# VH-VL binders against q96ev2r1098to1170: the designs that were tried, part 22

Target 1, 73 residues: q96ev2r1098to1170
Amino acid sequence: CVVSVEGLSSSTTDAQLKSLLMSVGPIQSLQMLPQQRKAIAKFKEPAHALAFQQKFHRHMIDLSHINVALIVE
Key: E = the ipSAE of ESMFold2; O = the ipSAE of OpenDDE; V2 = 0.75 times the mean of E and O plus 0.25 times the DockQ between their complexes.

## First folded at step 8 (VH-VL; framework fv_vulinacimab)

Design e4 (at its last look DockQ between E and O 0.07; V2 from the best seeds 0.00; counts 0 for: pae E 13.0 > 2, placed apart)
Fold by ESMFold2, look of step 8:
Structure e4 (fold): chain C 73 residues (1-73), chain A 120 residues (1-120), chain B 112 residues (1-112)
Amino acid sequence: as target 1 above (73 residues)
Amino acid sequence: QVQLVQSGGGLVQPGGSLRLSCAASGFTFRSYAMSWVRQAPGKGLEWVSGISGSGGSTHYADSVKGRFTISRDNSKNTVNLQMNSLRAEDTAVYYCAKGPYWSSGYFDYWGQGTLVTVSS
Amino acid sequence: DVVMTQSPLSLPVTLGQPASISCRSSQSLLHSSGYNYLDWYVQKPGQSPQLLIYLGSNRASGVPDRISGSGSGTDFTLRISRVEAEDVGVYYCMQALQTPYTFGQGTKLEIK
């Protein structure tokens, strides 16, 4: 149910990233780690986490390509 | 599993103060926004205040601005509502509710409610 | 503030029949992401509110498929396809697009 999103621009906001996550499905949590240019998000359903990774890996946000990885709980 | 346990409340005179507390368990508290929602006797729901997961953003309904202060302690997993200058119209059951990281609704868990009565 | 208007405010229904509740907002709840920031809640007698529908049309965990949400922009509908005794309660829509979040007035659903 967990994805790691890395390579975020320093200008990427919580709202921008949340909009992308929620385009796939409801989320349980989003933790921004701006010092690492990273965020960790948990979806309510595992299938949504997989779909998000498949759709948005290497997607461009604020002129930065992001790396999306699944995290096994 | 997810649990929101409320405390505080009771009878208070107009102009008085009261502090409500909500203790959270069963989830990573700092990752979720929290809100207070109230319901006057026989009336509908009114959102009162919300606070982001980090505590960096707070918001209030116009009816309570300047009188109520929401705060959270992420080390103790609590969200609090300090209520000052209480009025009769503040009489209500107060619920705490868990939201997503931002205060964007989606209140999937609610506390049991705490009655506040403001009466001379 | 965004004003939310529900109708009807009182809804007596016969068991097994459908019920519909309308919710209208004073401004569009459609975010640039394509989502409508509209929740539905029910408060059953003696209980805290519970989430039924989020983002306009998504069912919360444990909500039966006979309960659905639809609509977009300013006009939203909650539908119960076959009312059961456990559906008794007061139903609220809430906009979650911007603070302060605001509820509709509530619709009291009763069996009769």
Scores: ipSAE 0.007, ipTM 0.669, lowest interface PAE 13.0, mean pLDDT 87
Fold by OpenDDE, look of step 8:
Parts: structure tokens; sequence; C-alpha cells
Structure e4 (fold): chain C 73 residues (1-73), chain A 120 residues (1-120), chain B 112 residues (1-112)
């Protein structure tokens, strides 16, 4: 149910990323790691985590590609 | 109301330099990527360069790599294009353009354009 | 680079008649998200370009519903159901899937 989002811009806010995540499904948590240009998000449903990875891996945000990976708990 | 107001440009000899500026208002500037698009006289549109909202990522067309530099000052809501080693084929009207933060860019707002003429 | 090819390059149209412009890309513009990263712009005489359609089929604000975009993958079409005098200009498709962004050659729409 967890994804890592890497390659984030410093201009990307919690609210912005949350909105992108929520476009796929509800999330339980979101942790921003600004110094790593990274975020960890947990979806309520595993299917949504997979869907998010498939839809938005290498997605271009602000001319920068993000990398989305599934994290197995 | 979103506005993009351009300045700079003009006439320069080959090998010379010019700096274009675009002042933005009406939106949270730092949240959006900005681009420059040019149009040679009587020709079509050509994407030139783009910069992310934070300024951490920049991209250039091969035709301008190594000669042009895109930058932004989010405290002043401006995006700039430094053009060095200018060539005759760089002659064009240059537009600044706003793109979305959540996806690859469409340009929903454009500046009024600035003419750059490179001629001996 | 992705090559964008428009046709026709010149489009004379009678007022009130429909118009159609084709845009073909050298590779698929379909993103894994399900969106096609293809935009349509129009540059009217003496003006800056303006957005008409984004992500293949979404109409930009203020664009009348007589203008529509369709297609997927490598083949796209811009349609104007009833051409009006205000539609005169040069139309461009642009791919935004990857940098460098690339435009079609442009299609000049004129009234007969």
Amino acid sequence: as target 1 above (73 residues)
Amino acid sequence: QVQLVQSGGGLVQPGGSLRLSCAASGFTFRSYAMSWVRQAPGKGLEWVSGISGSGGSTHYADSVKGRFTISRDNSKNTVNLQMNSLRAEDTAVYYCAKGPYWSSGYFDYWGQGTLVTVSS
Amino acid sequence: DVVMTQSPLSLPVTLGQPASISCRSSQSLLHSSGYNYLDWYVQKPGQSPQLLIYLGSNRASGVPDRISGSGSGTDFTLRISRVEAEDVGVYYCMQALQTPYTFGQGTKLEIK
C-alpha cells in the first residue's frame, strides 16, 4: 500500500502531492522528505498504490520526471 | 488575472548577446514551470527552453544548448532567457509561456512576444 | 526528437462549413496515465498563440464547443464544426510527452 515518490521539486507542496495521490485513491499518510526530494505515501488500498505507480511513474511535473516505486511492507 | 509581460530583445550583431525577461502576475509563480517559445519570421513555433517551478530543472532545444540560459527569480516573479553567441537563425519573436505544475506542459498563457533580430 | 506532421498546411474554408486538421506524431503520445500529451494552439493574425485543446481532447477555458480535439497514440484531429470569421489563423499541434517539446508545421486556415 506504500509508494515512494522521488525526484520531487522543492516547489512541490504537501497539498499538491496529496492532490495527485488522491486522484487515484484515498491515502492514509503522506511523509515529505524535502532534503531527499522524496515522499512516502500510504494508500488505503493496495490496488491504488499499484495504480498510482503505473500511472505516474516517470510522470513529468514542472518539467521534471518523478520516479514512483512500490514499497513492500 | 494571469499576465505575462515581456521585455528586452532588439537588434544585435552575430556573436552578440541579449537578455529577455518575462514578468508574471496573477498566479502562484513558483508553482509553475515556465518556457520560452520562438517564431522566426513567417515560420512556425519552436520550443526553446523550459524551467521548473523551483528552477532546479532546466531543458533546452538542441539548437540553443550551450548558448542560451533560462533562469527565474521567484521572489520577483520573473523568468529570463540569456542568449549568447547569437546567430542569424535565432532571429524570431520570442514568447514566454506558462505551463502546469502537475503534468507535462501545455501553455495556457503566453506573453505578448519580443522581437530579436540578429543581423550584421 | 518526436516529429509532428500536420496536414493540410493550407486550409481554405467556406464560412459555416466544417474544418478538420490532422496531426501525426512519430511515436505514441499516449502516457501511462491514459492521457495523450498532445495540445492544439491557434495563432490569430497579429496575436500571440493561444491554447485550444490540451491533453488530446480537453477544451481550454473560453474555447467554444464547436472546436474539438480527438485521437490517440500517433494520430490526432482538430475539428471545427462550423467555421467562423474569428477562426482565421494558424493552427499548431504540439507534443508535450518529452523534451524537447515539438510543434507541427502549422495549418493556415483562411476563409474562401
Scores: ipSAE 0.024, ipTM 0.769, lowest interface PAE 5.1, mean pLDDT 92
ESMFold2 (binder alone), look of step 8: mean pLDDT 93; pTM 0.958

Design e5 (at its last look DockQ between E and O 0.58; V2 from the best seeds 0.00; counts 0 for: pae E 5.3 > 2)
Fold by OpenDDE, look of step 8:
Structure e5 (fold): chain C 73 residues (1-73), chain A 120 residues (1-120), chain B 112 residues (1-112)
Amino acid sequence: as target 1 above (73 residues)
Amino acid sequence: QVQLVQSGGGLVQPGGSLRLSCAASGFTFRSYAMSWVRQAPGKGLEWVSGISGSGGSTHYADSVKGRFTISRDNSKNTVNLQMNSLRAEDTAVYYCAKGPYWSSGYFDYWGQGTLVTVSS
Amino acid sequence: DVVMTQSPLSLPVTLGQPASISCRSSQSLLHSSGDTYLDWYVQKPGQSPQLLIYLGSNRASGVPDRISGSGSGTDFTLRISRVEAEDVGVYYCMQALQLPYTFGQGTKLEIK
């Protein structure tokens, strides 16, 4: 149920990323790692994590590509 | 309703400077990337520059890099294009254009255009 | 840069007849998400450009269903099933897969 989002802009807020995540499904948690330009998000449903990875990997946000990977628990 | 109203532009000599402005309304401005697209007389469209919703990322066509600067003021709902070291080949109608929500992919609204003429 | 090539550049059409414009890209416009980042715009006489089709085949708001976009990879087509007088203008394809965004040369649609 966990995804990593890398390549975030330093200006990307948690609210912005949360909105993007929530467009796929509800999330349980979101951890921003600004020094790494990275975020870790946990979806309530595993299917939503997969859907998010498939839909938004290499997606352009604010004119920047993000990398989305599933984290195997 | 979405509106993009442009101002600035005009006639300038080579090497001169101009500033274009685009005032936006009818949408949450800070949530959308903005771009400038130009059209030389009798020619096609050319993307010039883009800026992210937050303003944290800017991009330029190679033809204007180092000479043009895109900026935005989200408190005033404006996007600007500072054009320095202007050349004859920069002569064009310049359009501001609205991108999609926190993303890229298309321009769904355009300004009315502003004529920039660079001539000695 | 991605090179966009349109054909034809001039398209005279009889009212009520169909029209078709081709657009080719120098590389695939298929994004890893599965979306195809190809847009179509029209610039009618004396007006600003306006969006017709986005992401290959989606009609923008207010665009009539007689206008459609299709294609995949590097080959795309804009079709107008029955040309009307209001369709006169210059049509552009644009790739938005990567920066810089690049346009086709434009296709001028005129009524015969």
Scores: ipSAE 0.253, ipTM 0.863, lowest interface PAE 2.3, mean pLDDT 94
Fold by ESMFold2, look of step 8:
Parts: C-alpha cells; structure tokens; sequence
Structure e5 (fold): chain C 73 residues (1-73), chain A 120 residues (1-120), chain B 112 residues (1-112)
C-alpha cells in the first residue's frame, strides 16, 4: 500500500504530488520530506500503489527523474 | 502574456567569457525549469543547459560541461548563462526556453535569441 | 545520448498540397507512464523556434488542426494537410525522455 517517491525537486509541493498520486487512486496519507527530496505515500488499495510505481517510476518532473519504490509493510 | 526577454551577447575572443541573461514575466517563474538552446549559424538546434525551478538541479550538454554555468535568481525572475573558456564552436544564437510544469521537455515559450560570436 | 534523425532535410512543397516530415529516434521515447516524449517545433524565417506538437501528438495552443503529429516508439511523423505560405520554416523534432534533450537535424520547408 506504501510507495516511496525519491528525487523530487525542492519546488514540488504537497498539492502537486497529492494530485499525481490521486490520479491513480485514493490515498490515506502523504508525508513530504523535501530536504531528502523524498515523499512517502500510502494508498487505500495495494493495487494502486503498484500501478503508481509502474506508471511514474523514472518520470521526470522539473528536470528531476523521480524514483518510485514499493515499501514492504 | 508570457515573455522571455534576453540580453547580453556580442563578440568575444577565444578563451574569453560572456554572460547571457533572460528576464521572465507572465508566469510563476520559480515553478518552471528553464533551458538554454543554441543554434550555430546555418545549423540546427542544440540543447545546452537546464536548471530546475528552485535552481537546485543543473544540467549541461557534454560540449559545454565545465565551461558554462547556468543559474537563476527567482527574486528577479532571471535565468543566466555564464560562458567561460569560449571557443569558435560556441558561436551561435542562444535562446532561453521555458519548460512545462508536470512534464519534461516541450518548450512552450522561447526568448528572442542572443547572438554570441567567438572569433579572433 | 538519444540520436534523432529527420528526413527529408529539404522539403519543397506546392502551396495547398500536403507535407510530411519523418523523425526517428535511436531508442524508444515511450515512457512507462504511457507518455511519448517527442516534441515538434518550427522556426520561421527570422524568428525563434515555436512549439507545434508536444508529447507525440498534442497540438500546442494556437496550432491549427491541419498540423498533426503521429507515431510512437521510434518513428514519428509531422503532417501538414494543406501547406500555406506561413508554414515556411525549419521543422525540428526533439526527444525529452532523458537529458540531454536532443533535436533532429531540421527539415527546411519551402514553397516551390
């Protein structure tokens, strides 16, 4: 249910990333860690976490490729 | 009403330095990556350098790495290209270009271009 | 680097007739998101480049529907269904899948 998004631009906002996550499915939580260029998000359904990882891994935002990884719970 | 107005340019000797500037208006400048693209006389387009919206990430074509430095001042809405150790091969019209918010690449707005001539 | 190859490099066209420009990339421009990172630009005489097509087939604002982009993977085509005098210029494809961004060599479209 949990994804790690790394490589975020420091200008990427909570609202931007939430919108991107929700384009795949509803989320339960989002924690922004901008100093680490990272965010952690939990989807309501595990299938949505997988879909988000598959769709957005290596997507480039603001000249930064993001890395999306599934987190084992 | 997006505008990119360039300044700088001119004639410089090989080994010399020059600084290009691009002033932006009509959009939230700090949110968009900016790039420099050049065009040698009679030639095609070459992407030269890019900088993230915050300025925290910079990238360069191999042909200019170590010689050119891209920077931005988000308080003044400017992006700059410091060009050092210039060579004849750097002779070109230089354009600044605005990238998209959610994606990479596609430059929807371009500056008017600034000619840099490196000649002895 | 991703190499972009355009054909033809020179394209004389009769006013009112269609034109097509080919662009080929040295590797697929299809991202796992489903987006294709291929843009088209035109540089009209004495002007800066301007965006025509983004993400493979989307027309930029103000671009007429007689201009279209198609293709995917490694092979792409820009079509102008009815060439007008204002279409004179040099057309470039660009890949934006990865840095450095790279352009094709350009195709000079001129009215004969």
Amino acid sequence: as target 1 above (73 residues)
Amino acid sequence: QVQLVQSGGGLVQPGGSLRLSCAASGFTFRSYAMSWVRQAPGKGLEWVSGISGSGGSTHYADSVKGRFTISRDNSKNTVNLQMNSLRAEDTAVYYCAKGPYWSSGYFDYWGQGTLVTVSS
Amino acid sequence: DVVMTQSPLSLPVTLGQPASISCRSSQSLLHSSGDTYLDWYVQKPGQSPQLLIYLGSNRASGVPDRISGSGSGTDFTLRISRVEAEDVGVYYCMQALQLPYTFGQGTKLEIK
Scores: ipSAE 0.065, ipTM 0.772, lowest interface PAE 5.3, mean pLDDT 89
ESMFold2 (binder alone), look of step 8: mean pLDDT 93; pTM 0.958

Design e6 (at its last look DockQ between E and O 0.64; V2 from the best seeds 0.00; counts 0 for: pae E 11.9 > 2)
Fold by ESMFold2, look of step 8:
Structure e6 (fold): chain C 73 residues (1-73), chain A 120 residues (1-120), chain B 112 residues (1-112)
Amino acid sequence: as target 1 above (73 residues)
Amino acid sequence: QVQLVQSGGGLVQPGGSLRLSCAASGFTFRSYTMSWVRQAPGKGLEWVSGISGSGGSTHYADSVKGRFTISRDNSKNTVNLQMNSLRAEDTAVYYCAKGPYWSSGYFDYWGQGTLVTVSS
Amino acid sequence: DVVMTQSPLSLPVTLGQPASISCRSSQSLLHSSGDTYLDWYVQKPGQSPQLLIYLGSNRASGVPDRISGSGSGTDFTLRISRVEAEDVGVYYCMQALQTPYTFGQGTKLEIK
């Protein structure tokens, strides 16, 4: 149910990232870790976490390619 | 409506400097990447520089790296290109262009263009 | 740098007939996410460039459905199903997979 998103540009807001996540499915939480250029999000459904990872891994956001990984937690 | 209004071009001698400015309106400027694209007389388009919405990430074509500096002021909604050590091959019309929300590349709005002429 | 190669460079077309422009990249523009980082622009005489197609096949706002983009990893096509007088201009493909972004050489479309 959990994804990590790394490589975020400093211009990426929590609202923008939340909107991107929700385009795939409903989320339970989003935690921004800006010092690490990272965010952790939990989807309500495990299938949506996989779909998000598959759709957006290495997608370019704001001139930065992001890395999306599934986290088993 | 989205508008990009450019200023700052002109005639300069080789080795000189110019600063181009692009004033943006009609969108949340800080959320979008901005780029400069140039076109030498009778030639095609060349991307020269880009800057992230916050200004924290900048990129340059090899042809201008070390001589040009892109910057933005999100309080004034402006993007600028400082051009130093100008060469004859820098002669071109320079366009500022707005990048997309949450995607890479595509420039959906362009400024009117500013002519820079570098000659002795 | 990713090299973009367009053909033809000059395209005289009879009004009302179809036109097709090819663009090839030196490496795949298909990202693992499924997005293709390929745009098409037109520059009409005396004007700034205008976006036609983004991310491979999406039409920009106001672009008529007679203009379409298609293609795979390295080979892309812009198609105009019925050329109109307003289509005169120079067409460019651009890759945005990685910086520096790079354009094709341009294809000048003109009415015979």
Scores: ipSAE 0.000, ipTM 0.690, lowest interface PAE 11.9, mean pLDDT 87
Fold by OpenDDE, look of step 8:
Structure e6 (fold): chain C 73 residues (1-73), chain A 120 residues (1-120), chain B 112 residues (1-112)
Amino acid sequence: as target 1 above (73 residues)
Amino acid sequence: QVQLVQSGGGLVQPGGSLRLSCAASGFTFRSYTMSWVRQAPGKGLEWVSGISGSGGSTHYADSVKGRFTISRDNSKNTVNLQMNSLRAEDTAVYYCAKGPYWSSGYFDYWGQGTLVTVSS
Amino acid sequence: DVVMTQSPLSLPVTLGQPASISCRSSQSLLHSSGDTYLDWYVQKPGQSPQLLIYLGSNRASGVPDRISGSGSGTDFTLRISRVEAEDVGVYYCMQALQTPYTFGQGTKLEIK
């Protein structure tokens, strides 16, 4: 149910990323790691994590591509 | 009301330099990508360069890579295009254009255009 | 780079008649998100370009409903149901799937 989002700009806000995540499904948690240009999000349903990875991996945001990976727990 | 007001440009000899500027208002500037698009006389549109909202990411058409530099000052709501080593084929009307929020693609607002003429 | 090809390049139209412009991309403009990154612009005489359609079929603010965009994958169409004098100009499609963004050659719409 967890995804990592890498390649974020340091200016990316929690609200922005949360909105993107929520477009796929509800999340349980979101942790921003700005120093790593990374975020870790947990979806309530595993299917949504997979869908998010499939839909938004290499998605161009603000003229930059993000990398989305599934984290297996 | 969104406004993009351009300045700069003019006539230069080949090998010369020019700086274009675009002053934006009416929207949260730092949240939007900005681009430059040019149009040679009697020709179509050509995307030239783009910059992310924070300025951390820049992109260029192959035709201008290494010669042009896009930058922005979010404290002044301006985007600039430094053009060096200008060539005759760079002659065009240059437009600044506003991109979408937090996404890729379209240009919903355009500047009035600035003529750049490179000629000996 | 993605190559955009428009047809026709010249489009003379009688007032009140419909007009159609085709745009083809060298690769699919369908993103994994489900969005199609194809825009349409018009540049009217003496003016800056202006957005007509974004993401394939969404009409920009202020654009009349007689103008519409359709298509999928690599083939797209801009339609004007009843051409008016104010529609005179050069129309461009543009892909925004990836940088560099690339435009079609442009279609010059004129009144017969």
Scores: ipSAE 0.649, ipTM 0.922, lowest interface PAE 0.8, mean pLDDT 95
ESMFold2 (binder alone), look of step 8: mean pLDDT 93; pTM 0.960

Design e7 (at its last look DockQ between E and O 0.74; V2 from the best seeds 0.00; counts 0 for: pae E 8.1 > 2)
Fold by ESMFold2, look of step 8:
Structure e7 (fold): chain C 73 residues (1-73), chain A 120 residues (1-120), chain B 112 residues (1-112)
Amino acid sequence: as target 1 above (73 residues)
Amino acid sequence: QVQLVQSGGGLVQPGGSLRLSCAASGFTFRDYAMSWVRQAPGKGLEWVSGISGSGGDTHYADSVKGRFTISRDNSKNTVNLQMNSLRAEDTAVYYCAKGPYWSSGYFDYWGQGTLVTVSS
Amino acid sequence: DVVMTQSPLSLPVTLGQPASISCRSSQSLLHSSGDTYLDWYVQKPGQSPQLLIYLGSNRASGVPDRISGSGSGTDFTLRISRVEAEDVGVYYCMQALQTPYTFGQGTKLEIK
């Protein structure tokens, strides 16, 4: 149910990332780690975490390639 | 109404420097990546440099890396290209271009172009 | 770098006739999300470049429906179903999958 998103632009806000995550499915939590250019998000359903990783891993957002990984809880 | 208005440019000698500016209006500037694209006389288009909305990520074509610096001032809605150690092959019309929201991709708006001529 | 190759480089066309321009990339432009990062631009005489097609097949605002883009992977086509005088210009494909973004060499469309 958990994804990590790394390589985020330093300007990425929690509202922007939450909108992106919710475009795939409802989330339970979002933790922004902006100094690390990273975020940790938990989806309510594991299938949505997988879909998000498949859709956005290595996608270029705002001229930054992001890395999305599934985290087992 | 989206508008990109360029300034700067002109004639410089080889080894010289020049700074190009591009003033943006009609959109939330800080949310969009910006790029510079050039066109040598009688030639095609070449992407030169790009900068993320925050300014934290910059990219350059190999032909200009180490000599050109892209920057932006989100309080003034400007993107700039500092060009150092200019060479004859840098002679071109330079365009600033607006990328899409939060994504890589297409340039839907372009500035009017600014001519840079490098010759002795 | 991703190399973009256009053909033909010169395209004289009779008014009212169709025109096609091919673009080939040295690498696939298909992202795992299903998006294809291939754009088309036209530069009309004396003007800045203008976006025609984005993400492979989407028409930009104000682009007439007689202009379309198709293709996937590494092979792409811009088609003008009926050429009009306003279509004169140089057409470029560009990949936007990865930096440096790269353009094809350009195709100069002229009326015979």
Scores: ipSAE 0.012, ipTM 0.753, lowest interface PAE 8.1, mean pLDDT 88
Fold by OpenDDE, look of step 8:
Structure e7 (fold): chain C 73 residues (1-73), chain A 120 residues (1-120), chain B 112 residues (1-112)
Amino acid sequence: as target 1 above (73 residues)
Amino acid sequence: QVQLVQSGGGLVQPGGSLRLSCAASGFTFRDYAMSWVRQAPGKGLEWVSGISGSGGDTHYADSVKGRFTISRDNSKNTVNLQMNSLRAEDTAVYYCAKGPYWSSGYFDYWGQGTLVTVSS
Amino acid sequence: DVVMTQSPLSLPVTLGQPASISCRSSQSLLHSSGDTYLDWYVQKPGQSPQLLIYLGSNRASGVPDRISGSGSGTDFTLRISRVEAEDVGVYYCMQALQTPYTFGQGTKLEIK
């Protein structure tokens, strides 16, 4: 149910990324790691994590392309 | 109402430098990337450079890499383009543009344009 | 770089008649998100460029419904159902899939 989002632009806010995640499905948590240009998000449903990875991997945000990977717990 | 007002530009000799500026209003400036797009006389549009909302990320076309520098001052709502080592082929009208739009990549507002002429 | 190719480059049209502009990309502009990163802009005489269509088929604010964008993958079309005098200008397609953003050559629409 967890995805990592890497390659975030320095401008991406918690609210913006949360909105993008929520467009696929509800999330349980979001942790921003700005120094790593990274975020960790947990979806309530595993299917939504997979859908988000497939849908938004290499998606362009604010001149940057994000890398989305599934994290197996 | 969104407004992009440009200043700077002019005539310079090859190898010279110019600085373009664009003052933005009518939107939360720091939330949006800004770009420069140029148009040589009688030619089409060419994307030149872009900068993220915070200014932490910059991008350039290969044609200007190492010579042009894009920057922004979010306290003054301005984006700038420092152009060094100018060449004749840099002659163009330069447009400031709002964007690319977050997640979508379009330019929804444009400045009035500034003419840059590089000639001996 | 993604190469954008427009046709025709010159488009003389009679008032009230339809117009169609083609744009082809050297690679697919369809993202896995389902979005198509293709914009259309118009530069009217003496003016700055302005956004017409974004993400393939969405009209920008203030754009009349007689103007529409369609297409998928690598082939796109801008259509004007009934050309008006105010439509005179140069039309550009642009891919926003990746940097550098690249434009087509432009299509100059004129009234016959």
Scores: ipSAE 0.484, ipTM 0.904, lowest interface PAE 1.2, mean pLDDT 95
ESMFold2 (binder alone), look of step 8: mean pLDDT 93; pTM 0.959

Design e8 (at its last look DockQ between E and O 0.76; V2 from the best seeds 0.00; counts 0 for: pae E 6.0 > 2)
Fold by ESMFold2, look of step 8:
Parts: structure tokens; C-alpha cells; sequence
Structure e8 (fold): chain C 73 residues (1-73), chain A 120 residues (1-120), chain B 112 residues (1-112)
């Protein structure tokens, strides 16, 4: 149910990333770790976490390729 | 009411330097990547450089790497292109352009262009 | 680098007739997100470039519906269903899938 998103630009806000995540499915939580250029998000359904990873891994946002990985809690 | 107003440019000898500036208004500047695109006289468009909204990520065309430096000042809403070791092939009109902040790829607004001429 | 190839490079057209411009990329521009990272721009005489089409087929604000983009992957087309005098200019495709972003050579559309 959990994805990590790495390689984020420091200009990316939690609202912007939340909007992208929610375009795939509802989320339970989002934690921004801007000093690490990273965010951790938990989807309500595990299928949505997989779909987000498949859709957006290596997507370029603000001149940075993001890396999306599934995390087992 | 987005505006990108460019300044700088002019005539310079080979090996010389110039700094181009692009002043932005009508949007939250720090949230948007900015780019430079050039057009040699009578030629097509060539992407030159890009900088992320924060300024933390920069990219360059191979033809300008090591000679050009893109930078931004988010307190003044400006993006700049420092051009060093200029060559005749750098002669072009230079445009600044912005992208939408959450979806990369397309230049929705362009500056008016600034001519740089490199000639002995 | 992704090479973008436009055809034709010169396009004389009669007012009121359709026009088509082809753009091919050396790599697929279809991202895993489902978007095609291909844009079309026009540069009218004496002006800066203007965005016409983004992400393969989406019209930019103010672009009339007689101008459309289509295609996917490596093969894309800009179509003007009925050319008007204001359409004169040089048309460029650009890929924005990866840096360096690259443009096609340009297609000069002229009224004959």
C-alpha cells in the first residue's frame, strides 16, 4: 500500500504531489521528506500503489526524474 | 497576464562573455522550471538549458556544456544565462520559456527574444 | 539524444485547403504514464514561438479546432483542416520526454 517517491524537486509541494497520487486512487497519508528529495505515501488500496508505481516511475517533474518504489510495511 | 521580458544580448567577440536575463511576472515564479531556447539566423529552434523551480537541478545541451550557466533569483523573479567562451556558432536569438509546474514538457509562454551576435 | 524529423520542410498551400505536417522521433515518446511527450509550436513571421499542441493531441488555449494533433509513440501529425492566412509560419515539433529536449527541423507553411 506504500510507495516511496524519490528525486523530487524542492519546489514540489505536498498539495501538488497529493493531487498526482489521488489521480490514481485515494490515499491514507503523505509524508514529505524534502531534505532527502523524497516522499512516502500510503494508498488505501494496494492495487493503486502498484498502478502509481507503474504509471509514474521515471516520470519527469520539474526537470527531475522521479523514482517510485513499492514499500512493504 | 504571464509575461517574460528579456534583456541583455548584443555584439561580442569570440571568446567573450555575455549574460542574458529574463524577468517574469503574472505567475508564482519559484514553482516553474525555466528554459532557454535559441534560434540561429535563418535556422530552426534549439533547446539550450533548463533550470528547476528551486534552481537545484540544471540541464544543458552538449553544445553549451561547460561554457553556459543557467541560474535564477526567485526573490527577483529572474532567470539568467551566463554565456562564456562564446563562439560564432552561438550567434542566435535566445528565448526564455516556462513550463507548467507539475507536468513537464511544453513551453506555454515565451519571452520576446534577445539577439546575441558573436563576431570577430 | 532523441532525433526529431519533420516532413515536409516546405509546405506551400492554397487558402482554404487542408495541410498536414509529419513528425517522427528516433525513440518512442510514449511515457509509462500514458502521455506522449510531443508538442507542436508555430513561429509566425517576426514573432516568438507559440504553443499549439501539447502532449500529442491537446490544443493550447486559444487554438482553433481546425488545428489538431494526432499520433503516438514515434509518429505524429499536425493537421490544419482549412488553412487561413494567419496560419503562415514555421511549425516545429518538439519532444520533451527527456533532456536534451529536441526540435524537428521546422516546416515552413506558405500561401501559394
Amino acid sequence: as target 1 above (73 residues)
Amino acid sequence: QVQLVQSGGGLVQPGGSLRLSCAASGFTFRSYAMHWVRQAPGKGLEWVSGISGSGGSTHYADSVKGRFTISRDNSKNTVNLQMNSLRAEDTAVYYCAKVPYWLSGYFDYWGQGTLVTVSS
Amino acid sequence: DVVMTQSPLSLPVTLGQPASISCRSSQSLLHSSGYNYLDWYVQKPGQSPQLLIYLGSNRASGVPDRISGSGSGTDFTLRISRVEAEDVGVYYCMQALQTPYTFGQGTKLEIK
Scores: ipSAE 0.040, ipTM 0.755, lowest interface PAE 6.0, mean pLDDT 88
Fold by OpenDDE, look of step 8:
Structure e8 (fold): chain C 73 residues (1-73), chain A 120 residues (1-120), chain B 112 residues (1-112)
Amino acid sequence: as target 1 above (73 residues)
Amino acid sequence: QVQLVQSGGGLVQPGGSLRLSCAASGFTFRSYAMHWVRQAPGKGLEWVSGISGSGGSTHYADSVKGRFTISRDNSKNTVNLQMNSLRAEDTAVYYCAKVPYWLSGYFDYWGQGTLVTVSS
Amino acid sequence: DVVMTQSPLSLPVTLGQPASISCRSSQSLLHSSGYNYLDWYVQKPGQSPQLLIYLGSNRASGVPDRISGSGSGTDFTLRISRVEAEDVGVYYCMQALQTPYTFGQGTKLEIK
């Protein structure tokens, strides 16, 4: 149920990313790692994690193409 | 209402420098990427550069890489384009443009344009 | 870089008649999200460019419904059902799938 989002711009806020994640489905947690331009999010449903990865991988956000990967737990 | 008001530009010799500025109002400036697009006389549009809301990410067309620098001052709601080592082919009307939201790549508002003429 | 190719480059049209502009991209602009990262702009004489259509088929605010965008993947079309005098200008398609953003050559629409 976990995805990593890499390549985030430094201006991307928690609220923005949360909104993007929530557009696919509800999340349990979101951890921003600004120094790594990365975020880790956990969806409540595994299907939503997959859907998010498929939908937004390589999507441009604030002039940055993000890389979305599924994290195996 | 959104406004993008440009300044700077003018006539410069090859190898010279100019600085363009675009003053923004009517929206939360720091939340939006800003871009520069130029148009040579009688020609089409060419994307030049873009900068993220915070300024942490910048992108350039190959034609201007190493010569142009895009920057922004979010405390003053301005985006700038420093143009060095100017060439004749840089002659154009330069437009600043904003994106409508952080997921967007298209431009919903444009400045009035600033003429840059590079000629000996 | 993604190459954008418009046709025709010159488009003389009789008032009241329809107009159509084609835009082709060298690679698909269809993102996995389902959006086509293709936009249309028009530059009226003496003016700055202005947004007409975004993401393939969405009309920008204030754009009349006689103007529409269609297409997907690599082939896109801008249509004007009934050309009016105010439609005179140069039309550009642009891809925003990836940087550098790239424009078509432009299509100059004139009244016959």
Scores: ipSAE 0.354, ipTM 0.880, lowest interface PAE 1.6, mean pLDDT 94
ESMFold2 (binder alone), look of step 8: mean pLDDT 93; pTM 0.951

